VH-VL binders against q9vne2r244to415. Designs and how they scored, part 8

Target 1, 172 residues: q9vne2r244to415
Amino acid sequence: KLHKAQASQEAKRELQQALIDDINDEKPYNEITSDIKDFSQRTNIPDHEIIVIIWSTIMSLGEWNKKEELVTDQAVRHLKNYCPLLQAFASTDRSELALILKVQEFCYENMNFMKAFQKIILLFYKTEVLSEEIILRWYKEGHSNKGKMHFLEQMRKFVEWLQSAEEESESE
Below, E stands for the ipSAE of ESMFold2; O stands for the ipSAE of OpenDDE; V2 stands for 0.75 times the mean of E and O plus 0.25 times the DockQ between their complexes.

## First folded at step 4 (VH-VL)

Design t36 (framework fv_socazolimab)
Fold by ESMFold2-Fast, scan of step 4:
Structure t36 (fold): chain C 172 residues (1-172), chain A 120 residues (1-120), chain B 109 residues (1-109)
Amino acid sequence: as target 1 above (172 residues)
Amino acid sequence: EVQLVESGAEVKKPGSSVKVSCKASGGTFSSYAISWVRQAPGQGLEWMGGIIPIFDTANYAQKFQGRVTITADESTSTAYMELSSLRSEDTAVYYCARDYEGWFGEMDVWGQGTTVTVSS
Amino acid sequence: QSALTQPASVSGSLGQSVTISCTGSSSDVGGYNYVSWYQQHPGKAPNLMIYDVSKRSGVSNRFSGSKSGNTASLTISGLQAEDEADYYCSSYAGSNTYVFGGGTKLTVL
């Protein structure tokens, strides 16, 4: 139903604006997380949609360098500040996969970020926003068709490193 | 345009430590791995370890575990390699190198090398 | 001793082709597709020629890389005087570690 879709979209805009306000007010991440969880309970928006809104909001707050060479470091540094917030909503396989897919879409649609995808996924792996299991699942079957060959090739080495580390742990 | 500039030559006594610096300019530092590779006179290349500065996580070759420490200072775009308990066989040229893709020892940009001589 | 085995020297005439081998095991060359080749002229830092077994790093298409089982190969066609150098292979060896071959001195006759 169109009416239900409109109400859902309005709720998502409300969440985005509330998150912007909380960040501008310099609220602690625990308080921001509580505010979002309260909103989720009232609106029945699931975690896999919440995490996408958090990602989109965080990226909307950045003033991005137009040079591809500089934007990757800028993005990683900016995102590092918000990893605790993302982690709070990344507890399900579905929400982790939704995040990877949204990062892929963002990098594809913003040309200066085309080479940033791998480094952003590495950041999320290192900060425990994304698990090894879900990164491997994305690589094998969960990827978006947007820029598919480019992002799979960027991630090939990282994925094989993850697989190598796991096999060595089981062997030794 | 990316350049790596290493610190000057060192002469050290056996049992001492040496700390070599590698300053990056003209490009991205924090998200690229910096590897350290040495070459003894008339010998081949030997990988010692590397670090990705933004994560402050270093990896070391087993041979150097416990003797080598690799660090980075993002504010100065400088990586460091400290080697302790120096022996005569540590006499070598020490290179820093930036990994081509930031991960896998495919080193496209190299420093000029720092000669370390261990002699009494 | 290095982990990867290369011939100590190879030679070829101007305009001919040479191949340099790099032999490891299933825990490095045979287990992964991360073989790189470096060229080193006397007194200079190494220069990356080939990465990911077969991809050129902006060098001439006279340089090509390949792999079969535990052995990687660098082939240089149309030999030129400036190709005279030491060549090193390198491979990922697991656990985020890397190993080099012993190096091969190429002489262009």
Scores: ipSAE 0.035, ipTM 0.620, lowest interface PAE 6.0, mean pLDDT 86

Design t37 (framework fv_socazolimab; at its last look DockQ between E and O 0.65; V2 from the best seeds 0.00; counts 0 for: pae E 7.2 > 2)
Fold by OpenDDE, look of step 5:
Formats: structure tokens, sequence, C-alpha cells
Structure t37 (fold): chain C 172 residues (1-172), chain A 120 residues (1-120), chain B 109 residues (1-109)
């Protein structure tokens, strides 16, 4: 059990380093995606774990402003560049939900990101990294307790908008 | 403190085009919606359209569709509104405003306004 | 699409209360809770007073917002001389569009 856990952790570290190297080498995202998929197949790491590693890696590459208002835009701009990569591994409901939860955790643990959560989720929605269904699921029951009240309130208007937009599309 | 600074007054002839700029300073730009609102002399506020710079997609009021173009440059934190085929009725003060939520619901910061005069 | 309906003018005496109505449709005021109120003094840009129907944007508690059906309302209590201004309601109107009311001139007597 311990050996398997260690092997898994080592594989994750290897993946993270490979990803960092690829990004630093300015490798095209389609090639990076292919490399990660090959790695995933060899190591049997599922997409919901891969996407979390990708998130952690890309966030580690940023030099973040300490001012809350400025870091929000910085984060959105930074993440926009990686949306195609994230989208490639947001292949299941589980992987999407895992991503949202990881974002929530990150924003909670890093105080300057507390207001960035809604904007990041909006970006992921618009770039088709996250589906409406999973966002609503997160809001209703899938959210973490970490900063629950803050993040749910922050997302309230967005969720209402999503719901209304769906109704309009069905009526047309 | 977040501020929006608009370009200077314009005098235009009928049939011409005008492009007004709105530069954001002291805060964020890319993830917020920038709306354009005009006000003719002695008249009310009229929403023309808006854009979320990070997405690059603009939305327009039906009245102005095909005649107005809204764009944003993230590198300079500047939004633009171009209105073509100008008429005398287009004489107004044009405001840019930031929507904090990005859903066109909370315009909490406004530019100082740009006066556009259309006269023959 | 079409402007929301507001009374052209309202008046009240110092210390009194006034209410400004904003009537729309089920596609805007009645359909969403994204109603805002703006105050505008002559020659100045509008100032956000109320958003999300009833939330104050750093303004005095004398200003309050409410909504019933397709009609939103701004109530100003304890009228002050500085409250004399034009007031505009606005609402999300779907499909990433926004609509303003025709405006109301408030005179303080």
Amino acid sequence: as target 1 above (172 residues)
Amino acid sequence: EVQLVESGAEVKKPGSSVKVSCKASGGTFSSYAISWVRQAPGQGLEWMGGIIPIFGEANYAQKFQGRVTITADESTSTAYMELSSLRSEDTAVYYCARDYEGWFGEMDVWGQGTTVTVSS
Amino acid sequence: QSALTQPASVSGSLGQSVTISCTGSSSDVGGYNYVSWYQQHPGKAPNLMIYDVSKRSGVSNRFSGSKSGNTASLTISGLQAEDEADYYCSSYAGSNTYVFGGGTKLTVL
C-alpha cells in the first residue's frame, strides 16, 4: 500500500516536471496534450487527477500580485492561455468537478485569490473547460466546506444567470 | 482607486464615424464588462453595448446593431466604441462604465463622458 | 429593448420620503433580480446607488430598493437638498443586454 502510494506520488512529480519543461520550451499545446495522454496511459492516472496536476502546475508558474483586485485579472489572463490544455482533460463530470474543487481550495488557501474564484469559473465556462451542469452541481451539492459561504455567495448571480439562459434557450 | 478615462470631445459631420476610447487605471480590466452608455442633451441614459475584454466578444443593443463596434485591448486596458454613419441624433455624451459582475448589472465605475457633436 | 417606464418627475419636502417606480416586463425587471438605480447630478456622470434590486453601493441607508412583479422601486427617506437629481433604473434584459429607464427628476421642496 505504501509502495503504491509512493509510486503514484513519484509519477505525479514526474508528470509535473515534464509539463513544466514542455511549457518552458514553448511546446505547442496539442503536443503537450499528447505527451500527457501518453503518460497517463502508461501510469494509469485518470483524467480527474491529471487535471488537478495541470492546475497546480500552471498556477505554480505565475508570479502573483499581492493586491486582491489586481491578482484577479492576472489570474484570468494567465489561465486563459492554458484553457485548451485544461479542456483536453476535462473529459468527464468527475474531472470537471475535481477542477472546480481544486480552484475553490486554491482560492481559499490563498487569501488574495478569494475574489478571483467567480472570474476563474466564468473563464472556464466561456472556454468550455467547465460545463453548466457541473457548475450547477458544484453550487448545489458538490462544493467544499472551505470558504463555502463566501464562494457560494460569490457565485449566486452567475448561477442565476446560467439558469435563466437555459430557460431562454429552451423557449426558443 | 479604479478610474475610467475617456478620450476628448469630438465634432463630426453626418455620415462620418467616431471612435471613443476608455482607458482603465488603478485596477482590473480584463475580467470585467465595459459598457457604453450615451445621453443626448436633456435626454435619458441609453445602453449601446458592452464587452468583456478577456473574451473579446461584444454585445449590442438592437438599435445600434450593425452601426456600432465595441472592442478592447487588454495590453493597454483600453476599450473602444466606434459609431458609424453618424446622424444629428447621435449628438450626445458617451460614457463608458465598468460592470463589476461582468453581467451588465452593476456599473460601479464610470468615465467622465465624451461629448460627440454631429453637425453639418 | 424598450426603455423601462419611470415617472418623469417626483417631488418631496425636506425630511419626507419619496418613491420612484420602474416598470418593465417579464423579460427584464420581472425576469431577473438585476435591477440597479443610478443618481445623476447635472453635468456629472451617473453614480450607482442600488444594485441587485436592494443592495446599496456604499450609499446612505436612506436609499432603499425593492421589487414586486415587473415593477422595481427606489425609496428615498429623509429627503436632503443634495438628493435633488435625476434617477435612472436599469435592468438586465437577457441575451447579454441591458436596458435603462427613462429617468425621473426629483425635486426637493
Scores: ipSAE 0.025, ipTM 0.670, lowest interface PAE 5.4, mean pLDDT 91
Fold by ESMFold2, look of step 5:
Structure t37 (fold): chain C 172 residues (1-172), chain A 120 residues (1-120), chain B 109 residues (1-109)
Amino acid sequence: as target 1 above (172 residues)
Amino acid sequence: EVQLVESGAEVKKPGSSVKVSCKASGGTFSSYAISWVRQAPGQGLEWMGGIIPIFGEANYAQKFQGRVTITADESTSTAYMELSSLRSEDTAVYYCARDYEGWFGEMDVWGQGTTVTVSS
Amino acid sequence: QSALTQPASVSGSLGQSVTISCTGSSSDVGGYNYVSWYQQHPGKAPNLMIYDVSKRSGVSNRFSGSKSGNTASLTISGLQAEDEADYYCSSYAGSNTYVFGGGTKLTVL
């Protein structure tokens, strides 16, 4: 029903504003996580939609440099501050994949971030927001068409490195 | 445009330690790997270890484990390598190098090198 | 082990081609592992020429990299006097560490 679709969008806007308010109030991330989980239960918004809202909100708080080289480092530093919050909602394969797809879309639509994609995914791998399995799944079959050839080529060396590390681990 | 500038040459006694700095300028620092590579006179290159500054954890070659400490200070865009229990075999040029992709050993920017001489 | 073996020296005549080999285990060279090549002139820092099989931007088309089995190769065609230098391969050595080959001195005759 149209009425239910409008109510669901209203709930998502409320979540975004609540998150902004909590961040501006400098609440500890465990409190922000609790607030979001309470909101999620009341509104029945799943984690794969929550994590995308978190991404969009925290990126809206940045004042981004137009120089590509500077924005990449700026983005990694900014996002590292929020990895605990993102990790709390990277609870399923679907939520992790939704995050990668949202990052792909963001970098495609914001040209100064075009080369930042791999660095952001590397950050999320190192901080355990994204698992190796889901990064490999995104690479093989889970990506969108937005800038596909560019982002797959950007990720090729990292993916091959992941596969090489897995080979070493399994063989001893 | 990115440059790595290392600290000046040092002369050290056996058994002491040396700390070499590597300051990044004209670019980014925190999300790249910084490696340390040494070269004894007339010898080849030896990878000693590396760090990605934003994560703060270093990895070391087994040969140097226990004698090398690699750190980074994001506020000054400077990486450090400290080698302890110096021996005459540690006389070498010590390079820092940036690995843009991280984790791959593809060092695209190099410092000028720091000569460390260990003599009695 | 993780040792990368290079010949100590190679030589070639001006205008000809030379190939420098870098041999390791399958975990060092073969499979998905990356091998990079560096050129070093006397008194200078090393310079990255090839990462994996891809030529670095700005490097002459005379330089090419290849990989087959457990051996990576750097080929220099149309040999020039300026190519006289030391050449090192490098690769992942396990446990988030890296290793260089022993180096190859190229002499242009």
Scores: ipSAE 0.020, ipTM 0.611, lowest interface PAE 7.2, mean pLDDT 83
Fold by ESMFold2-Fast, scan of step 4:
Structure t37 (fold): chain C 172 residues (1-172), chain A 120 residues (1-120), chain B 109 residues (1-109)
Amino acid sequence: as target 1 above (172 residues)
Amino acid sequence: EVQLVESGAEVKKPGSSVKVSCKASGGTFSSYAISWVRQAPGQGLEWMGGIIPIFGEANYAQKFQGRVTITADESTSTAYMELSSLRSEDTAVYYCARDYEGWFGEMDVWGQGTTVTVSS
Amino acid sequence: QSALTQPASVSGSLGQSVTISCTGSSSDVGGYNYVSWYQQHPGKAPNLMIYDVSKRSGVSNRFSGSKSGNTASLTISGLQAEDEADYYCSSYAGSNTYVFGGGTKLTVL
């Protein structure tokens, strides 16, 4: 007998494969989104887990340059194509935070991506996958210890820019 | 080594426009800010504006707002600066420069400069 | 947007130290920790020396940067003949904009 946890893990593997198949079939993002939402409803997998699966699947489709200087631009260009899909599942603060934490983990575990974190977060901010509020909360209260000091330092200028932009927008 | 190569010198009449190009070599073009900085003969450096190519939105110094347009073409790794309604005061060397760590004005890679002369 | 104020010229003796000031306001130097210093030799593009107020861009440790209130400073120790150049400060000024100082000509005596 499969335990509930084992059945859930099977469902997540099924979602990854379905997403790969949809991408290979060149389905438009609204159809991919509908397929995933139908799957989520059937399996009761919440958006904060779905968005992590989408992130991991998208990154698994890339063939990454080993040179740190080149992989950042490669990753940003690749991810830009999937921002509408990620946005569709960035429905809650929990989903956005889960995504930031998984991006941080990925960049930490893949050394050639150590300097890519800020640019990926900037892309997600610019495409409305991540809100200013959640990025600021992650910066202040983020729970992941993986490369924490490195990624906080990397994000310092971006966070100050976000705060500067808010003051200017409020005054206008 | 990342290099920026600018287009050649231009001589323009007052009231015309000039478009200077800046071609980057290497794969770090799309996610790094490129700024345009000019320097009139015997004068100091003046920031005109900048763009992060992947986003396509440019920011401009207030003095140049409405006269300058900065664009980027990711497929050719080339940034452009177009300055319209040229005056003799626009005679300067125009530099493109790439940010060291992002877009907070740490310009570590500079083009060779393009001389633009505005004369009647 | 306010231009940053630098002395037009400074001079120092070979082997000694010199400091160049860069004064702005709370909307640039005083409001942010993003001050850069550039060295420019005649006929050449600027070269980044210092960024983020005090970080060296791979240049000699004879170059150091600091900031107090609205004034940033570049200090060059152990002056050498090749240090003779124009020096420009730059600061983030908010809204994704930057400003430069007027420049300082350094003469090594």
Scores: ipSAE 0.104, ipTM 0.681, lowest interface PAE 5.0, mean pLDDT 86
ESMFold2 (binder alone), look of step 5: mean pLDDT 88; pTM 0.919

Design t38 (framework fv_socazolimab)
Fold by ESMFold2-Fast, scan of step 4:
Structure t38 (fold): chain C 172 residues (1-172), chain A 120 residues (1-120), chain B 109 residues (1-109)
Amino acid sequence: as target 1 above (172 residues)
Amino acid sequence: EVQLVESGAEVKKPGSSVKVSCKASGGTFSSYAISWVRQAPGQGLEWMGGIIPIFGDANYAQKFQGRVTITADESTSTAYMELSSLRSEDTAVYYCARDYEGWFGEMDVWGQGTTVTVSS
Amino acid sequence: QSALTQPASVSGSLGQSVTISCTGSSSDVGGYNYVSWYQQHPGKAPNLMIYDVSKRSGVSNRFSGSKSGNTASLTISGLQAEDEADYYCSSYAGSNTYVFGGGTKLTVL
């Protein structure tokens, strides 16, 4: 049991380092995606763990501003560059949910990101990393208590917009 | 704290176009919505449209659809509003404004306004 | 015309309260909780007073907002001379589109 846990943790560290190396080498996203898919197949790490590793790696590459307003803009511009990579591993409801929960955790644990949550989720929605369905599921089911009321309040306007857009698109 | 500074007054002839700029400094630009609101002399406020710069997509009030184009340049933190086929009733003060919670319509920071006069 | 209906003018005495109404439809005021109120002094840009129907934007607690059905209201208590201004309501109208009321001139007697 311990051997499996050790191998899994080592594999995740290897993936993170390989991803950092690929980004530093300026590899095209298609090649990076192919490398990660090969790694996933070899190590049996599922997409819902891969996407969290990709998120954590991307965020580790940033030198973040301490000012809340400036860091929000910095973060969304930085993340926009990697949305195609995140999208490639957002193939299941489970991987999308894992991503939104990890974003919530990151924003809660890094005070200067507390107000960044909504804009990061909006970016992921606009770039098709996160679906309307999973955002609504997260909102209603509240899978994490970390900053729950704060992040639900942040998302209220976006969720209401999302629901109104759905109603309008379905009107006959 | 963000400040919005608009371009100077314009005098335009009927049938021409005007492009007003709005430069942000001191805070968040790319991820917050910027709206354009006009006010004709002695009249009320009228929402024209808005943009969230990082997404690049603009939304327009139906009255201005086809005549207004709203754009943003993230590298210079500047939003633009271009209004074409000008008529005398387009004479107004044009404001840019940033949304309070970064979403459309609840504008907490306003530019000083740009007077556009349409006359022959 | 304006999409939202406001009285053209209201008046009140120093220290008293006034209420300004803003009436729309189920596709704007009645359908969403995104009503804002703006104060505009002559020659100045508007100032956000209330957002999300009832939330104050750092202004005095003398200002409060509410909504019932298709009508939103701004109430100003303890009227002061500096409250004399034009007041505009605004509401989300769906599809990332916003509409304004015609404005109300407040006179403090």
Scores: ipSAE 0.089, ipTM 0.656, lowest interface PAE 5.1, mean pLDDT 86

Design t39 (framework fv_socazolimab; at its last look DockQ between E and O 0.53; V2 from the best seeds 0.00; counts 0 for: pae E 10.1 > 2, unsure alone 70.1 < 75)
Fold by ESMFold2, look of step 5:
Structure t39 (fold): chain C 172 residues (1-172), chain A 120 residues (1-120), chain B 109 residues (1-109)
Amino acid sequence: as target 1 above (172 residues)
Amino acid sequence: EVQLVESGAEVKKPGSSVKVSCKASGGTFSSYAISWVRQAPGQGLEWMGGIIPIFGYANYAQKFQGRVTITADESTSTAYMELSSLRSEDTAVYYCARDYEGWFGEMDVWGQGTTVTVSS
Amino acid sequence: QSALTQPASVSGSLGQSVTISCTGSSSDVGGYNYVSWYQQHPGKAPNLMIYDVSKRSGVSNRFSGSKSGNTASLTISGLQAEDEADYYCSSYAGSNTYVFGGGTKLTVL
């Protein structure tokens, strides 16, 4: 059991390094996606674990400003470059929720990102990495306790807007 | 703190095009929306369209669909609005405005306005 | 057909209160739709006063916004001469677009 856990953790480190290598080689995202899918099949790593490794890896490539007001723009600009890669592994409700939870954890643990959360989720909504349904599910019941009052407050107006647009669509 | 400065007034002939620029300073340009709003003499405000620069994607009011093009250049922190096939009713003041929340409707910073006059 | 209807003009005396209405469909005003209010003096750019029901920082507490059903309202109490201006409401109009009301000229008598 300890042996199996160590091998799984080693496979995740290998995936992260392979992703870094592919990015540094400037491979097209479709080739990077194929490489990751081949690796995940050989190692049986599910998409909801793959997507958080992708997030962690692409965030490790950024040179982040310590000022909150500047880091939000840097984060959105950086993440936009990788939305096609994230989209490829945001294939299920579980993988999308895992991504939101990882973003929540990242912003909570990195104080300069505490106010960036809403803008990152807005980016993922607008680029179709995250669905409206999963954002609403995270807001209602799927969030973690890490800074939840802060992040729920941050998202309140956006979520209310999503709810009103959905009601109008059903009536129309 | 955030400031929007528009290009200068223009006089145009019917059938021509105009391109108004809106340069932003003192903020994070890429992640907020820039809207374009016009006002004909003695008339009300009319939303024309908007863009969130980092997405590179614009939305337009139906009235202007097909005649207006809104773009943004992140390297210069400048948004543009181009209106083609000008006619006399396009004579107006053209404003750019920032919506920090990115929803194209809560415009908290406005440019000074650019007068475009269409006459022969 | 996303349209916001405002009265063309309203008037009030110094020190009194006035209310400006903005009426639309439930897709324009009702529910959680955000209605914003702008003040515009002659020759000047519009100035955002209210976004949703929240007053913008630096705006006098004499200005308040509310909504009920398909009608949003801007109330100005304790009228002063500088309140004489045009007032516009705005709302989401579907398909990631926005619309302004026709505008209301406030005359302080």
Scores: ipSAE 0.007, ipTM 0.539, lowest interface PAE 10.1, mean pLDDT 82
Fold by OpenDDE, look of step 5:
Structure t39 (fold): chain C 172 residues (1-172), chain A 120 residues (1-120), chain B 109 residues (1-109)
Amino acid sequence: as target 1 above (172 residues)
Amino acid sequence: EVQLVESGAEVKKPGSSVKVSCKASGGTFSSYAISWVRQAPGQGLEWMGGIIPIFGYANYAQKFQGRVTITADESTSTAYMELSSLRSEDTAVYYCARDYEGWFGEMDVWGQGTTVTVSS
Amino acid sequence: QSALTQPASVSGSLGQSVTISCTGSSSDVGGYNYVSWYQQHPGKAPNLMIYDVSKRSGVSNRFSGSKSGNTASLTISGLQAEDEADYYCSSYAGSNTYVFGGGTKLTVL
């Protein structure tokens, strides 16, 4: 069990490095996606784990401002560029939820990102990385305890808006 | 402190177009909604439309649909409002305002306003 | 969309309380909890006072907001001379649109 776990960790590191290299080489995202998919097939790493690695990798590439408001905008701009890549691996409900939880954890662990959570989720929703269903699931029951009260309050209006928008679309 | 600085006063003839700019300084721009609100002399506030720069999509009030174009340049942190086919009734102070939530629900920062006068 | 309905004017004496109403419909004020109130002094840009029906935007606790049905209300207690201004309500109106009230002129006597 330990050997398998170590092998898995090594594979994840390899994937991360490959991703960094591809990004630095300015490979098209479709090619990067293909490379990651091939890697996934060889190593049997599921999409919900891959998407977390992608998130961690792309966030590690940023030089973040210490000011909350500035870093929020910076993060959104940064992440926008990678949305196609994230979308490719947000293929299951589990993958989407894993991403949201990882974002939540990241924002909680990095104090300057505490206000960025809602904006990041909004971005992912607008770019179809995250579905309304999974956002609502996260909000209702799928959220982590890390900063729970803060993030739920931050997302309250967004959730209400999502729900209202759905109702409007159904009435048309 | 976040500030919105608008372009200078404009005098236009009927039938012409006007483009007003709104530059964000001292803060962020891309992930916020920028609304345009006008106020005719002695009249109330009128919402014209808005944009979230990072998404590039603008929404408009029905009254101005087809005549107003709202755009944003993220590289310069500047939003624009262009109003075409100007009429005397378009004489007003035009404000840009920021909404942090991005839903046009609260406008917490306002520009100083741009006076647009339409006269023959 | 049609503007929200506000009284054209209200007045109150120093130290008194006044309430300004803002009436909309089920598609705006009644449909959402995204009602805001703005104060505007002559020749100045509007200032956000209240958002989300009742949340203060860094303003005095003399200002309070509420909503019932399709009507939102701004209450100003302990009227001061500087409170003399125009007040506008606004509401989210769906489909990423926003609507203002017609405005209310508050005179402090």
Scores: ipSAE 0.406, ipTM 0.808, lowest interface PAE 2.3, mean pLDDT 92
Fold by ESMFold2-Fast, scan of step 4:
Structure t39 (fold): chain C 172 residues (1-172), chain A 120 residues (1-120), chain B 109 residues (1-109)
Amino acid sequence: as target 1 above (172 residues)
Amino acid sequence: EVQLVESGAEVKKPGSSVKVSCKASGGTFSSYAISWVRQAPGQGLEWMGGIIPIFGYANYAQKFQGRVTITADESTSTAYMELSSLRSEDTAVYYCARDYEGWFGEMDVWGQGTTVTVSS
Amino acid sequence: QSALTQPASVSGSLGQSVTISCTGSSSDVGGYNYVSWYQQHPGKAPNLMIYDVSKRSGVSNRFSGSKSGNTASLTISGLQAEDEADYYCSSYAGSNTYVFGGGTKLTVL
């Protein structure tokens, strides 16, 4: 198990560094996606682990404001640039759930992000990174995780909007 | 701190439309909900709807569905409320307000109000 | 006309306490913990006093909020002259809609 853990940890570090290099080189996202898929095939790392590495790498590129009000807007604007990349690896229920749980963990561990969770999830819904089905499934599993009660309460109004068959947003 | 400045007073004829603007300065605009609330002379407050600018998502009270359109322009940090098919009963002060925690309904910063008079 | 019922007026003496009620139904006040209270002085925009039933928006500890069943309450202790104003409750009503009470005129005697 140690040898497998060491090989996996080293492969994850290689993926993070390659992703940082590709972003700094301003490669188009379709090329970055191809590079990551090639890496996944060679290392046998599944999509639900890759999407977590992509999330962590993207967040490591930000210099975050200490004020709760300002950091939420900063994070949403930063993440908007990488939604096509995240979407490429969010093709399974497991990958989508892994992403929501990692976002929850990040916001819980960083106090200034405690109120950012809902808006990050809304961004990912709007950009088709996360499906309505998986957001609703996450919400219904509310008795299991650290900070879960706080984030469930934060998401309540958004979830009610998702469930409303009579509510329609105007396109303009 | 954030401040909201609304456009000037309007006098309109029945059947016309009015578009009120609300410009934000001094704080975060894009990720916070902006609500519109009106108050007829001597009457109470009435919520019309709101928008979260960065997502382009607008939400409306049932009474105003089909008559109100709320939009936002992130480049100018300005929200708009357009009310069509005006009636004398639409005579009111129209307020824009920013939500305290960034979603609709808990409004901590308010504009000065725009008086709209609908008369024949 | 308004969805939430408030008394039209309440009065109290300087230094005393008053409570303003806001009564709805299980589809708004009774069903959610999203009740807000606003203070409005004549000719001015409203000011947020209380949100999420009992949380203060930076206002004095003299203002407190509570809820029991379908009725929310705003209590103002140690009444001062500047507390004289109109007070409005608001509640989430589901499906991302909000409703206001009819308002209560507070007179400080």
Scores: ipSAE 0.169, ipTM 0.694, lowest interface PAE 4.6, mean pLDDT 86
ESMFold2 (binder alone), look of step 5: mean pLDDT 86; pTM 0.907

